# VH-VL binders against Alsin (ALS2): the designs that were tried, part 18

Target 1, 196 residues: Alsin (ALS2), of Homo sapiens (Human) (q96q42r690to885)
Amino acid sequence: GYIASLHELATTERRFYSKLSDIKSQILRPLLSLENLGTTTTVQLLQEVASRFSKLCYLIGQHGASLSSFLHGVKEARSLVILKHSSLFLDSYTEYCTSITNFLVMGGFQLLAKPAIDFLNKNQELLQDLSEVNDENTQLMEILNTLFFLPIRRLHNYAKVLLKLATCFEVASPEYQKLQDSSSCYECLALHLGRK
Key: E = the ipSAE of ESMFold2; O = the ipSAE of OpenDDE; V2 = 0.75 times the mean of E and O plus 0.25 times the DockQ between their complexes.

## First folded at step 6 (VH-VL; framework fv_diridavumab)

Design g5 (from d06 with heavy chain D56G T57E, light chain K54R; at its last look DockQ between E and O 0.62; V2 from the best seeds 0.00; counts 0 for: pae O 5.7 > 2)
Fold by OpenDDE, look of step 6:
Structure g5 (fold): chain C 196 residues (1-196), chain A 119 residues (1-119), chain B 111 residues (1-111)
Amino acid sequence: as target 1 above (196 residues)
Amino acid sequence: EVQLVESGAEVKKPGSSVKVSCKASGGTFSDYAISWVRQAPGQGPEWMGGIIPIFGEAKYAPKFQGRVTITADDFAGTVYMELSSLRSEDTAMYYCARESYWGDYFDYWGKGTTVTVSS
Amino acid sequence: QSVLTQPPSVSAAPGQKVTISCSGSSSNIGDNYVSWYQQLPGTAPKLLIYDNNRRPSGIPDRFSGSKSGTSATLGITGLQTGDEANYYCGTWDSSLSAGYVFGGGTKLTVL
């Protein structure tokens, strides 16, 4: 149902925020604090990734909070933040993924292999837990790559939940159309970014 | 360059309300949280609360809960702080400050608005 | 009183090094990143250090930060007359009464 789907969105958003927050605080920040990470360009690119990641994390956190308030209010579909402010979310995710793509084009996490190897080895279990990669044969850099592409999966989730919400309305209703259109936008973006 | 421009000094009587504005420019106003921090004479800063304009939802310090209201006008690029039931101890410099994405800190500050509460 | 504890004042001669301590608890400094702010007389606070030990652009390397356990430290080397100011530590508190908390401030006097 409608309310159940909203609760699912809220719960999963809080969980997602928690995960992103852990990534930021336990992986990204320490990584950036390492000396001799690479060339100036490499470091700048990683900083950009970090900046966009942090921004995204912040947005997701605030979204989670807003959902809590939403669930205690009138719960009009049109007031749902991911719907009402879809452009903000789409742009934020796009900017983040663009920054990662730029970083990867220049060599990606492989550039950090040497300077960050001790840190990464020390935090291998954490990386695996956060990325949900259970294969012991997966290289650390691949795990990092997986980790930082996790937000794309969340876009799929947004699309899915919006579609679920749409089914709670009459097909001829404006709510149905808006929710479905928005769902499509999130899904399209997820597919586009997932191909990069 | 990011700038936060606050409204002018206020003189209020006890029991009244004051509303201070903070206009942000030079950045993406809607995405950043703006906080209000006050500082009484001879004391350190005190966080009051904050808001993200695009969401319109504010959070408050427990001390000010129920007495402070923070709002935002995204189109005007302005954040407001209203403090009611003013007391003499509310006499302070009131700063708006932008919260950074990086580490839960304030990277840009307004010049402050002096609020004086006197009978 | 402030949630975070700082010495009320420190002093040193030009060119010397000073340290300012900031003591908190597990729910604030222990769990969160510490920032430092410089406030010159008659001015708004200025960000000096963030994320325990990082400097914003424009802040000289004479300023440094560190964190250990529930305490943070601001270091200033090569002290200059222009460094005379109040310094505040700050961080988020993760307790039930969540909010941003500041130290009581430290007045730095350059002798």
Scores: ipSAE 0.024, ipTM 0.580, lowest interface PAE 5.7, mean pLDDT 90
Fold by ESMFold2, look of step 6:
Structure g5 (fold): chain C 196 residues (1-196), chain A 119 residues (1-119), chain B 111 residues (1-111)
Amino acid sequence: as target 1 above (196 residues)
Amino acid sequence: EVQLVESGAEVKKPGSSVKVSCKASGGTFSDYAISWVRQAPGQGPEWMGGIIPIFGEAKYAPKFQGRVTITADDFAGTVYMELSSLRSEDTAMYYCARESYWGDYFDYWGKGTTVTVSS
Amino acid sequence: QSVLTQPPSVSAAPGQKVTISCSGSSSNIGDNYVSWYQQLPGTAPKLLIYDNNRRPSGIPDRFSGSKSGTSATLGITGLQTGDEANYYCGTWDSSLSAGYVFGGGTKLTVL
């Protein structure tokens, strides 16, 4: 039902925020505090990734808190922030995906200076846990790739939940059309970004 | 580069209210936390509270709880601060400031607007 | 309520080095990242240092920051007359009644 799907959105958003927050606080922030990170180009690309990741982390955290307040209120679908401001969310995910893709195409984490590589190696168990990689034999660079594409996986989950919410309304209703259109937008973006 | 613009200076009598606004000139800031910070003559800055326009829930410093109301127009990206029951001690420069996504610091500040409270 | 303590003033000649201290508690400086702001006469504050020691783009490396325990320090080398300003430290306070707290400010005079 509608209420159950709203709770699913809120619960999964909070879990996702916790994941992103841990990545930022335990990996990105310490990494970028190192004095020698690498070449100017590599550092600029990494800083762009961190900036866009931080924006997603912030938006997701605030969205999760907003959903808690939403569940105590009127609960009208048109007032959901993820629908009302969907272009902001979609653009933020697109900007992040562009930043991580640009970084990785240019060599990514492999081109960081030795102190940064050493930091990542020493944190390999944490990185594997955060990335949800189940194969303990997975190499560090593959773990990092999986980890930093986690935000893009969330788009598919938004599409699924929005479609569940849509089925709670009549097909001809404005609510159904808005939810269905938004679900389609998130799904299309997820497929597009997954091919990069 | 984002430029924050506060509304114009105000002269008010004790016991009245003032409402000031803040808007970005180079784009929107509806998804940023926007804070109000005041600075009385000869004193350091003092955080009053803040809001993220698209989410609509404000947070307040304990000192100002009950006297300040921070609201936003989430589509216009305009943030408002209303301070009630004005006293002479409220005479200060009032700034809006944008919180960075990276950390909890203010990376952009408006030029400030003066609120003067006198009998 | 907690407050960050800074010396009210500091002076140095052009070309010299100066440091500005900021003292707090475990719930603010101890547990949180420190930022520094420069306020030139008649202007709004401007971010100088974030994350204790990082510089925003466009801030020269003669400005530096550090943190130890519940204290933070802003360093300025190669002083210029244009550095004459008020300097404020700032950080979040982690307590339940928390908010953002600033130091009282330090006026830097370049002789």
Scores: ipSAE 0.464, ipTM 0.775, lowest interface PAE 2.6, mean pLDDT 87
ESMFold2 (binder alone), look of step 6: mean pLDDT 90; pTM 0.930

Design g6 (from d06 with heavy chain S30R D56G T57Q K59E, light chain K54R; at its last look DockQ between E and O 0.02; V2 from the best seeds 0.00; counts 0 for: pae O 6.1 > 2, placed apart)
Fold by OpenDDE, look of step 6:
Structure g6 (fold): chain C 196 residues (1-196), chain A 119 residues (1-119), chain B 111 residues (1-111)
Amino acid sequence: as target 1 above (196 residues)
Amino acid sequence: EVQLVESGAEVKKPGSSVKVSCKASGGTFRDYAISWVRQAPGQGPEWMGGIIPIFGQAEYAPKFQGRVTITADDFAGTVYMELSSLRSEDTAMYYCARESYWGDYFDYWGKGTTVTVSS
Amino acid sequence: QSVLTQPPSVSAAPGQKVTISCSGSSSNIGDNYVSWYQQLPGTAPKLLIYDNNRRPSGIPDRFSGSKSGTSATLGITGLQTGDEANYYCGTWDSSLSAGYVFGGGTKLTVL
């Protein structure tokens, strides 16, 4: 149902925020604090990733908070933040992904393999937990990639929940069309970013 | 009673920048989007962009993208609009307006700030 | 040049009815709620109608709004001299990164 889907969105958004916060505090920040991490360019690129990641984390956190408020008020579909302010989300995710892409183009996490290997090995279990990678044979760099592409997965989730909400309205209704169109935008972005 | 109080009139030279403030009172505006709408003399309103203070992120009209910056101090209940690289065409009344939480309309408007760009 | 199209002017005598049209496209009026704003000379716009046909508190029932397809209409009955103003329609446009768009405005003259 409509309300159930909204609760799901709120709950999963809080969980997602928590995960991102943990990644930021326990992986990203310590990683950036390592000495001899790489060239100046490599470090700058990673710093940009971190900056965009932090901004995204902030947005997601605030979104989670707003959803709590939403659930206690008038639950008009058109006022749903991910719908009404979809451009804000899409741009934030795009900016983050752009930073990741730039980092990857220059070598990606492979550049950090040597300087950060001790740190990564020490935190392998944490990385696996955060990335939800259960295969013990997965390489650390792959785990890192999975970890930092988690936001893209969340875009798919946004698309899905919007579709679910759409089914609660008549097909001919403006609400239905708007939800469906917005869903498509999130999905398209996710697909586009996922190819990079 | 909800009120939006804007900063005073500005006179600027071409190429400079202007920063206008909008302070909200009479309620909590953290969850409401505050938009900036300008109106040139003899013209209709034009939406520039908006921000949800609690998010600290802004949206901009394509026309102003890269030249306008909207920021917010949600604690102080103040929103700012900075427009750079000013041109004579930027001469207008600049309004801040509150976007309804559950509606896509502006229910409260500031009195406007006149910005004049002249050599 | 405005995304939403309004007649530049309308006029009528006191007590009469006037209608102001606002035409757009599927990406704006078609998919979104339309609002109307009244702007008296030397003042900021004032919300007159929202959600196509709803009146804010304090707006008399002689003001009405309707929407059909990609067009909206503002109706004013019992025209008064105080109604002389510019009227603007507005809505969100999904094709412009969720930007808000206004009509070009209609000058209402009370004869």
Scores: ipSAE 0.032, ipTM 0.562, lowest interface PAE 6.1, mean pLDDT 89
Fold by ESMFold2, look of step 6:
Structure g6 (fold): chain C 196 residues (1-196), chain A 119 residues (1-119), chain B 111 residues (1-111)
Amino acid sequence: as target 1 above (196 residues)
Amino acid sequence: EVQLVESGAEVKKPGSSVKVSCKASGGTFRDYAISWVRQAPGQGPEWMGGIIPIFGQAEYAPKFQGRVTITADDFAGTVYMELSSLRSEDTAMYYCARESYWGDYFDYWGKGTTVTVSS
Amino acid sequence: QSVLTQPPSVSAAPGQKVTISCSGSSSNIGDNYVSWYQQLPGTAPKLLIYDNNRRPSGIPDRFSGSKSGTSATLGITGLQTGDEANYYCGTWDSSLSAGYVFGGGTKLTVL
């Protein structure tokens, strides 16, 4: 029921945070520390991706920690941060997806300088593991694209868990309506961003 | 441009408490960690603790645990720090500072507010 | 007795170079990223360097940072009179219940 769905949200949020945290610390931070990454425009777009990725990573990590505290205290649905402050979550995902889309439209990772490409090739096994691509013949650029679009999958998961939480309330209740509306917002955003 | 603004300077007697506030202008800070950092005259800065307004749980430096309370109004966009059992050593400039999402540093600082503890 | 140790003062002539050291331990500088802050007289600290060696937008490349082991350094070249300030290193300390720590500060005099 309700408690089980809250535990699912907390557990999956911690797991997603761990994946994003690894991408940031093992890929993005070292990559951006290289002296020659490419043209000024390409570097600026990559820095924007990294900035928005970091915001998303931070928000998700803190949300996971707060859910652990939430499970030991007040458990009212209206107090869930993902509902109470949903616009901040939705905006963070939108800003990130916009940044990665802008970067890819301008040529993406393939326009990075040779030292950056060499760094990414050196880490291809890690990138494949993090992206969950199991085909060993998958090209580096496809692995990177798959990896940096993983957050859309998380939006679908939010929508699913919020709908599960909604089923714990009567359809006429304010709790049901808020949870269902929020679930619909996350699903709509996921579909919109998936088409970009 | 994001700016952090602390409440006005205060003069307090030993044994009393002080509550100072911090609000962002030119943006929102509700999903950022906002810290309080104090600096006694002639000394280096000292981190006291911080809070992320939308999550509501504060973290405190060990030196200040039990004397400091950091709270936030998550919709009004205001963070508060209350320091109790004041003594003359608490005379300092008190800053609010915003932690960057990227790393472990403070990218925006308020101008600070003076708390003076004297009889 | 700051957790991070800095020299109390350094000085150099305009146009010269100066370095400011920051010494810590494995639980702070060793395991964590270092930042540097400039504090002009009567003002709040301002971020100069983050992630050991990166500059925020608007900070000229005559400011540089580095880290080796449990020590960090701030380098300033082409010294200007406007660089007279206190400089602080800062980092998270991952030891039990420690939190964010600053150095005691280094006063830079440009003569």
Scores: ipSAE 0.493, ipTM 0.793, lowest interface PAE 2.3, mean pLDDT 87
ESMFold2 (binder alone), look of step 6: mean pLDDT 90; pTM 0.928

Design g7 (from d06 with heavy chain S30R I54L D56G K59R; at its last look DockQ between E and O 0.86; V2 from the best seeds 0.00; counts 0 for: pae E 4.6 > 2)
Fold by ESMFold2, look of step 6:
Structure g7 (fold): chain C 196 residues (1-196), chain A 119 residues (1-119), chain B 111 residues (1-111)
Amino acid sequence: as target 1 above (196 residues)
Amino acid sequence: EVQLVESGAEVKKPGSSVKVSCKASGGTFRDYAISWVRQAPGQGPEWMGGIIPLFGTARYAPKFQGRVTITADDFAGTVYMELSSLRSEDTAMYYCARESYWGDYFDYWGKGTTVTVSS
Amino acid sequence: QSVLTQPPSVSAAPGQKVTISCSGSSSNIGDNYVSWYQQLPGTAPKLLIYDNNKRPSGIPDRFSGSKSGTSATLGITGLQTGDEANYYCGTWDSSLSAGYVFGGGTKLTVL
């Protein structure tokens, strides 16, 4: 039901936050602490990725916390932050995906200086675990691609959970229409960003 | 350019309450944590608590739990701090500060506002 | 007493170098990233160092930071009279006793 789907949203958001938090703390922060990361342009693009990733991570963490508070309150669907402030969520995901796309177009992780590449190679098992890549034969650059595009997968999950929530209301209801419209917005964005 | 501005200085009697506001300009501040930090004369800063206006839930330092209420006006872009049961040791400069997305530091500070508690 | 311990004062001549220490515990400096703030007379604190050793844009490289165990250090070389200020370390504390904690401050006098 409705309550069960809300708990699913809350639980999966906490799990996604944990994943992003681990990527930030175990990969991005140590990587960005290195003295030489590459050319000025490459470093600037990577710093923008880190900035947008950190904003998204912070948003997701706070969203997870607010869902816990929401579950103890009145639980009106229109009060869900992901619905009420959907443009902020959509914009934050778009900004992040734009930043990683810009970085990758310019050569991406392959153009980083040797200390950075050495760091990534030393942490290949961790990267594989975080990306949930099961094929041990997968190359580092494929692992990194999978890892940094996890947010597109999350957008699909939002669309799916919002649709589940919608089915708890009559099709003619305003709740159904808003949940269905929001589900479509998240799915549309996921497909758009996946083309890049 | 991000700027934080606190409301004007206040003089209060012991046992009363004070409510200070903080406005931000130059960016989307509603999705940042805005904290209140006070500094008594000659002392170091002291974190009181904070809120992300978008989410409306506040957190408080244990020392101030029960005495401080932090709220936000989502549309107007204003954060409020109300401190109750004022005592003379609450005389201090009060700052609002923006937490970075890392959550480890405050990258922008208001100029501060003085709250004086005297009989 | 402050959760983070700093010497109350430090002094050195112009052109010299100085080190300011910050001592904490495993739940704060040990587990978390340290920042440093500069507070010039009559002004609000300003971020000087973040992530233990990184400088925000506009902070010259004569300011440096480091962390070892439960202790952090701010280094300032080529001292100028304009560096005369109070300096505070800060970090999150993961224990139930505090959220964000600051040091008590170190007053730097440039003689």
Scores: ipSAE 0.247, ipTM 0.697, lowest interface PAE 4.6, mean pLDDT 86
Fold by OpenDDE, look of step 6:
Structure g7 (fold): chain C 196 residues (1-196), chain A 119 residues (1-119), chain B 111 residues (1-111)
Amino acid sequence: as target 1 above (196 residues)
Amino acid sequence: EVQLVESGAEVKKPGSSVKVSCKASGGTFRDYAISWVRQAPGQGPEWMGGIIPLFGTARYAPKFQGRVTITADDFAGTVYMELSSLRSEDTAMYYCARESYWGDYFDYWGKGTTVTVSS
Amino acid sequence: QSVLTQPPSVSAAPGQKVTISCSGSSSNIGDNYVSWYQQLPGTAPKLLIYDNNKRPSGIPDRFSGSKSGTSATLGITGLQTGDEANYYCGTWDSSLSAGYVFGGGTKLTVL
């Protein structure tokens, strides 16, 4: 039902935020603190990734918090933040993915293999846990790559939950149409970003 | 350039309320948390609370919980702080400050609003 | 009375190095990143250091930060007369419902 779907959104959003927060605080920020990470350009690109990631994490965290309030209120679909402010989310994800893509074009996480190898080895278990990669043969750089593409998966989840919410309304209703349209936007973006 | 412009100085009597405004300019601040920090004469800064205008969710320091209300007008790009039941100890400079996306520092500050509570 | 403890004052001559300490607990400095703020007389605080040891754009490299355990340190080399100000450390405290806490401040006097 409608309320159940909202609770699912809230719960999964909090979990997702927790994961991103851990990535930011335990992997990304320490990584950026390492000396001799690479050329100025490489470091700048990574900093951009970090900045966009942090923003995304921040927004997702606040979204999770707002959903708690939403669940205690009138719970109008039109007031759902991922619906009402879809452009903000879509843009934020796009910007983040762009930063990752730019970083990858210039060499990506392979550029960090040497300077960050000790750090990455030390945190291998954490990386595997956060990325949900269970294959022990997976290279650390690949795990990092997987890790930083995790946010794209959440776009699919947004699309799915919006579709679920849509089913709670009459097809002819404005709410149904808005939820369907928004879902399509999130799904479309997820597909496009996932191909990169 | 990011700027936080605060409302003018206030003189209030004990028991009254004061409402200070902070307007953000030079960027989109709707998704940034704006915090209020006060500083009594000769003292250090004290965090009061904050809000993200986009989400409308405010958080407060325990010390001020129940006596401070932080709100936002997204359209106006303005954040408000209302402090009720004013006391002489509330005499201070009140700053609005922007919280960074990294979440644990304030990168931009207003010039402050002086609030004087006197009989 | 401040959650974070700083020396009330430090002084040095121009060109010298000064260090300002900030002591906290596991729930604040221990668990969170520390920031430093410079407040010139009659002005609002200005971000000087963030994430323990990072400088915002425009802050010269003669300012440095470090963190160890539940303590943080601000270092200023090549002291200039313009550095005379109050300096505050700050961080989030997990025990205060995620409240931000500041130190009591350190007045730096350039002799």
Scores: ipSAE 0.024, ipTM 0.674, lowest interface PAE 4.1, mean pLDDT 90
ESMFold2 (binder alone), look of step 6: mean pLDDT 90; pTM 0.930

Design g8 (from d06 with heavy chain D56G T57E K59E, light chain K54W; at its last look DockQ between E and O 0.07; V2 from the best seeds 0.00; counts 0 for: pae O 7.8 > 2, grease 20.7 > 18.9, SAP .4964 > .496, placed apart)
Fold by ESMFold2, look of step 6:
Structure g8 (fold): chain C 196 residues (1-196), chain A 119 residues (1-119), chain B 111 residues (1-111)
Amino acid sequence: as target 1 above (196 residues)
Amino acid sequence: EVQLVESGAEVKKPGSSVKVSCKASGGTFSDYAISWVRQAPGQGPEWMGGIIPIFGEAEYAPKFQGRVTITADDFAGTVYMELSSLRSEDTAMYYCARESYWGDYFDYWGKGTTVTVSS
Amino acid sequence: QSVLTQPPSVSAAPGQKVTISCSGSSSNIGDNYVSWYQQLPGTAPKLLIYDNNWRPSGIPDRFSGSKSGTSATLGITGLQTGDEANYYCGTWDSSLSAGYVFGGGTKLTVL
């Protein structure tokens, strides 16, 4: 039901936050602390990725905390922040995905200098764990791509859980319409970004 | 380009309350943590608390818990700080500051507004 | 009594260098990234250093930061009269009831 779907949203948001937080603290911040990461252009693109990733990480962490408080309170669907401020969430995901796409189009992690590549190789087991890649023989660059495109998977999950919430209301209700419209926006964005 | 602007200076009597606002121009505000930081003459800054407008839940430093209320208009992007039961020691410059998403720092500060408490 | 301890003042002549220390504990400087803020007379604080040693765009490389254990240091070389200001360290404190903490400040006087 409705409450069960809210708990699913809250639980999966906290889990996703934990993963993004680990990527930021254990990979991105140490990587960007290295001297000599590569050309100025490549470093600037990576810094933009890190900036937008950090914005997502922060928003998702605060969203998870707010859902815990929400479950304790009135629980009206229209006051869910992911619905009420969906454009901010959608824009944050879009900005991040644009940044990682720009970085990868220009050659991505393969253009980083040796100290950065050495850091990534030394942490390959951690990267594999975080990315949820099951094949131990997967190349480092494929692991990194999987890892940094995890947010597109999350958009699909938002669309799914919002549809679950919608089915708890009558089709003619304003709650149903808002949840269905929002679910469609997240799914459309996920499909659009996945094509890139 | 982000600019934070506090409301105008206030002169208040002891025991009263003051409400100060903070608004941003030239950037996104509603999904950032906005903090209030005060600075008494000749002293260092003190963090009072903060809020992310779209989430609406404020956090407070223990020193100010119970006397300060931080609220936000999440669409207008305006943040408010109300300090009650004013005392002469509350005379200070009050700043709003935006927390960075990257790390543990405030990347943009308002110019500040003076609150003077005198009898 | 500030959680982060700074010397109250330092001074040096134009062109020289100075360091400003900031001492804390494992729950703040030890576990968290340190920032530094410059406050020129009559102005708001301005971010000078973040992530212990990174400079925002527009901050010249004569400003530097470092961190060791529970202490942080701001370095300023090539001192100019315009550097005369108060300097504050800041960081989050992970202890139960703290939040963000600032140092008490260091007044830099340029001869």
Scores: ipSAE 0.434, ipTM 0.777, lowest interface PAE 3.0, mean pLDDT 87
Fold by OpenDDE, look of step 6:
Structure g8 (fold): chain C 196 residues (1-196), chain A 119 residues (1-119), chain B 111 residues (1-111)
Amino acid sequence: as target 1 above (196 residues)
Amino acid sequence: EVQLVESGAEVKKPGSSVKVSCKASGGTFSDYAISWVRQAPGQGPEWMGGIIPIFGEAEYAPKFQGRVTITADDFAGTVYMELSSLRSEDTAMYYCARESYWGDYFDYWGKGTTVTVSS
Amino acid sequence: QSVLTQPPSVSAAPGQKVTISCSGSSSNIGDNYVSWYQQLPGTAPKLLIYDNNWRPSGIPDRFSGSKSGTSATLGITGLQTGDEANYYCGTWDSSLSAGYVFGGGTKLTVL
């Protein structure tokens, strides 16, 4: 139902925020603090990724908080933040993925393999936990890639929950149309960004 | 209730540096970005930069890039703004402000810290 | 000099309606949400309108905001003497990497 789907969104958003916060504090921040991480360009690109990741994390965190308030309020569909402020979400994700793409074009996480290998080996278990990669044969750089593409999965989740919410309204209703359209936007973006 | 308490007024000489603090109480400090906004006498507000305390990385307006440093002590719930190479035109009221959920507006403001730069 | 342009002053009698305009560009007002701030003499700015047309708790409905294209407008009906203040619009400007930008401000005088 409508309320159940909202609760699921709230719960999963808080979990997702927690995960991103851990990635930020335990992986990204330490990585950036490493000496001799790479060329100036490499470091700048990674810093940009970190900046966009941080902003995205902030957005997700605030969204989680807003959902808590939403669940205690009138719960009008039009006031749902991922719907009402869809442009903010879509832009934030786009900017983040753009930074990742720029980083990847220049060599990606492979550039960090040598300078960060000790750090990554030391934190291999944490990386596997955060990325939910269970295969022990997966290379660390691949795990790192998986980790930083996790936000894309959340876009799919947004699309799914919006679609679920849409089914709670009549097809001819403005709520249904807006929810469905928004769902499509999130899904399209997820697909587009996932191909990069 | 969210409150932002700033440090006291400062009088500085040209070429020196000033460090202003902003302590946040109420709410979750780490989850909100704090920005610094200054306002010269008779002028409008001017955004200087901001920081997300939990991450610790700040962003700055181009005008202040290289001369301003924003830091945060997450445990103390305090954000700092240090402005170096002070000039007379830096004389202003310096506000810390909390960014909204989306960073599009500032919902809470400190009372401001007056910084006077004079020889 | 301000990225966002506001009229320097507006005035009206008590009970009347006033509007304050805020003009920008596609990179700021066009693409981002606009906020309005009220600043009484000797005080810090106070959030008045956010997300183009939303009011924070405690702000009366006689304050309204709208946005069209690259321009925003603050409306105040039933003008009161206590409304005499400076009003600033603000938003993010991504293209210039300038961060958050404010208007030059509008001084509202209640006659």
Scores: ipSAE 0.016, ipTM 0.550, lowest interface PAE 7.8, mean pLDDT 89
ESMFold2 (binder alone), look of step 6: mean pLDDT 90; pTM 0.926

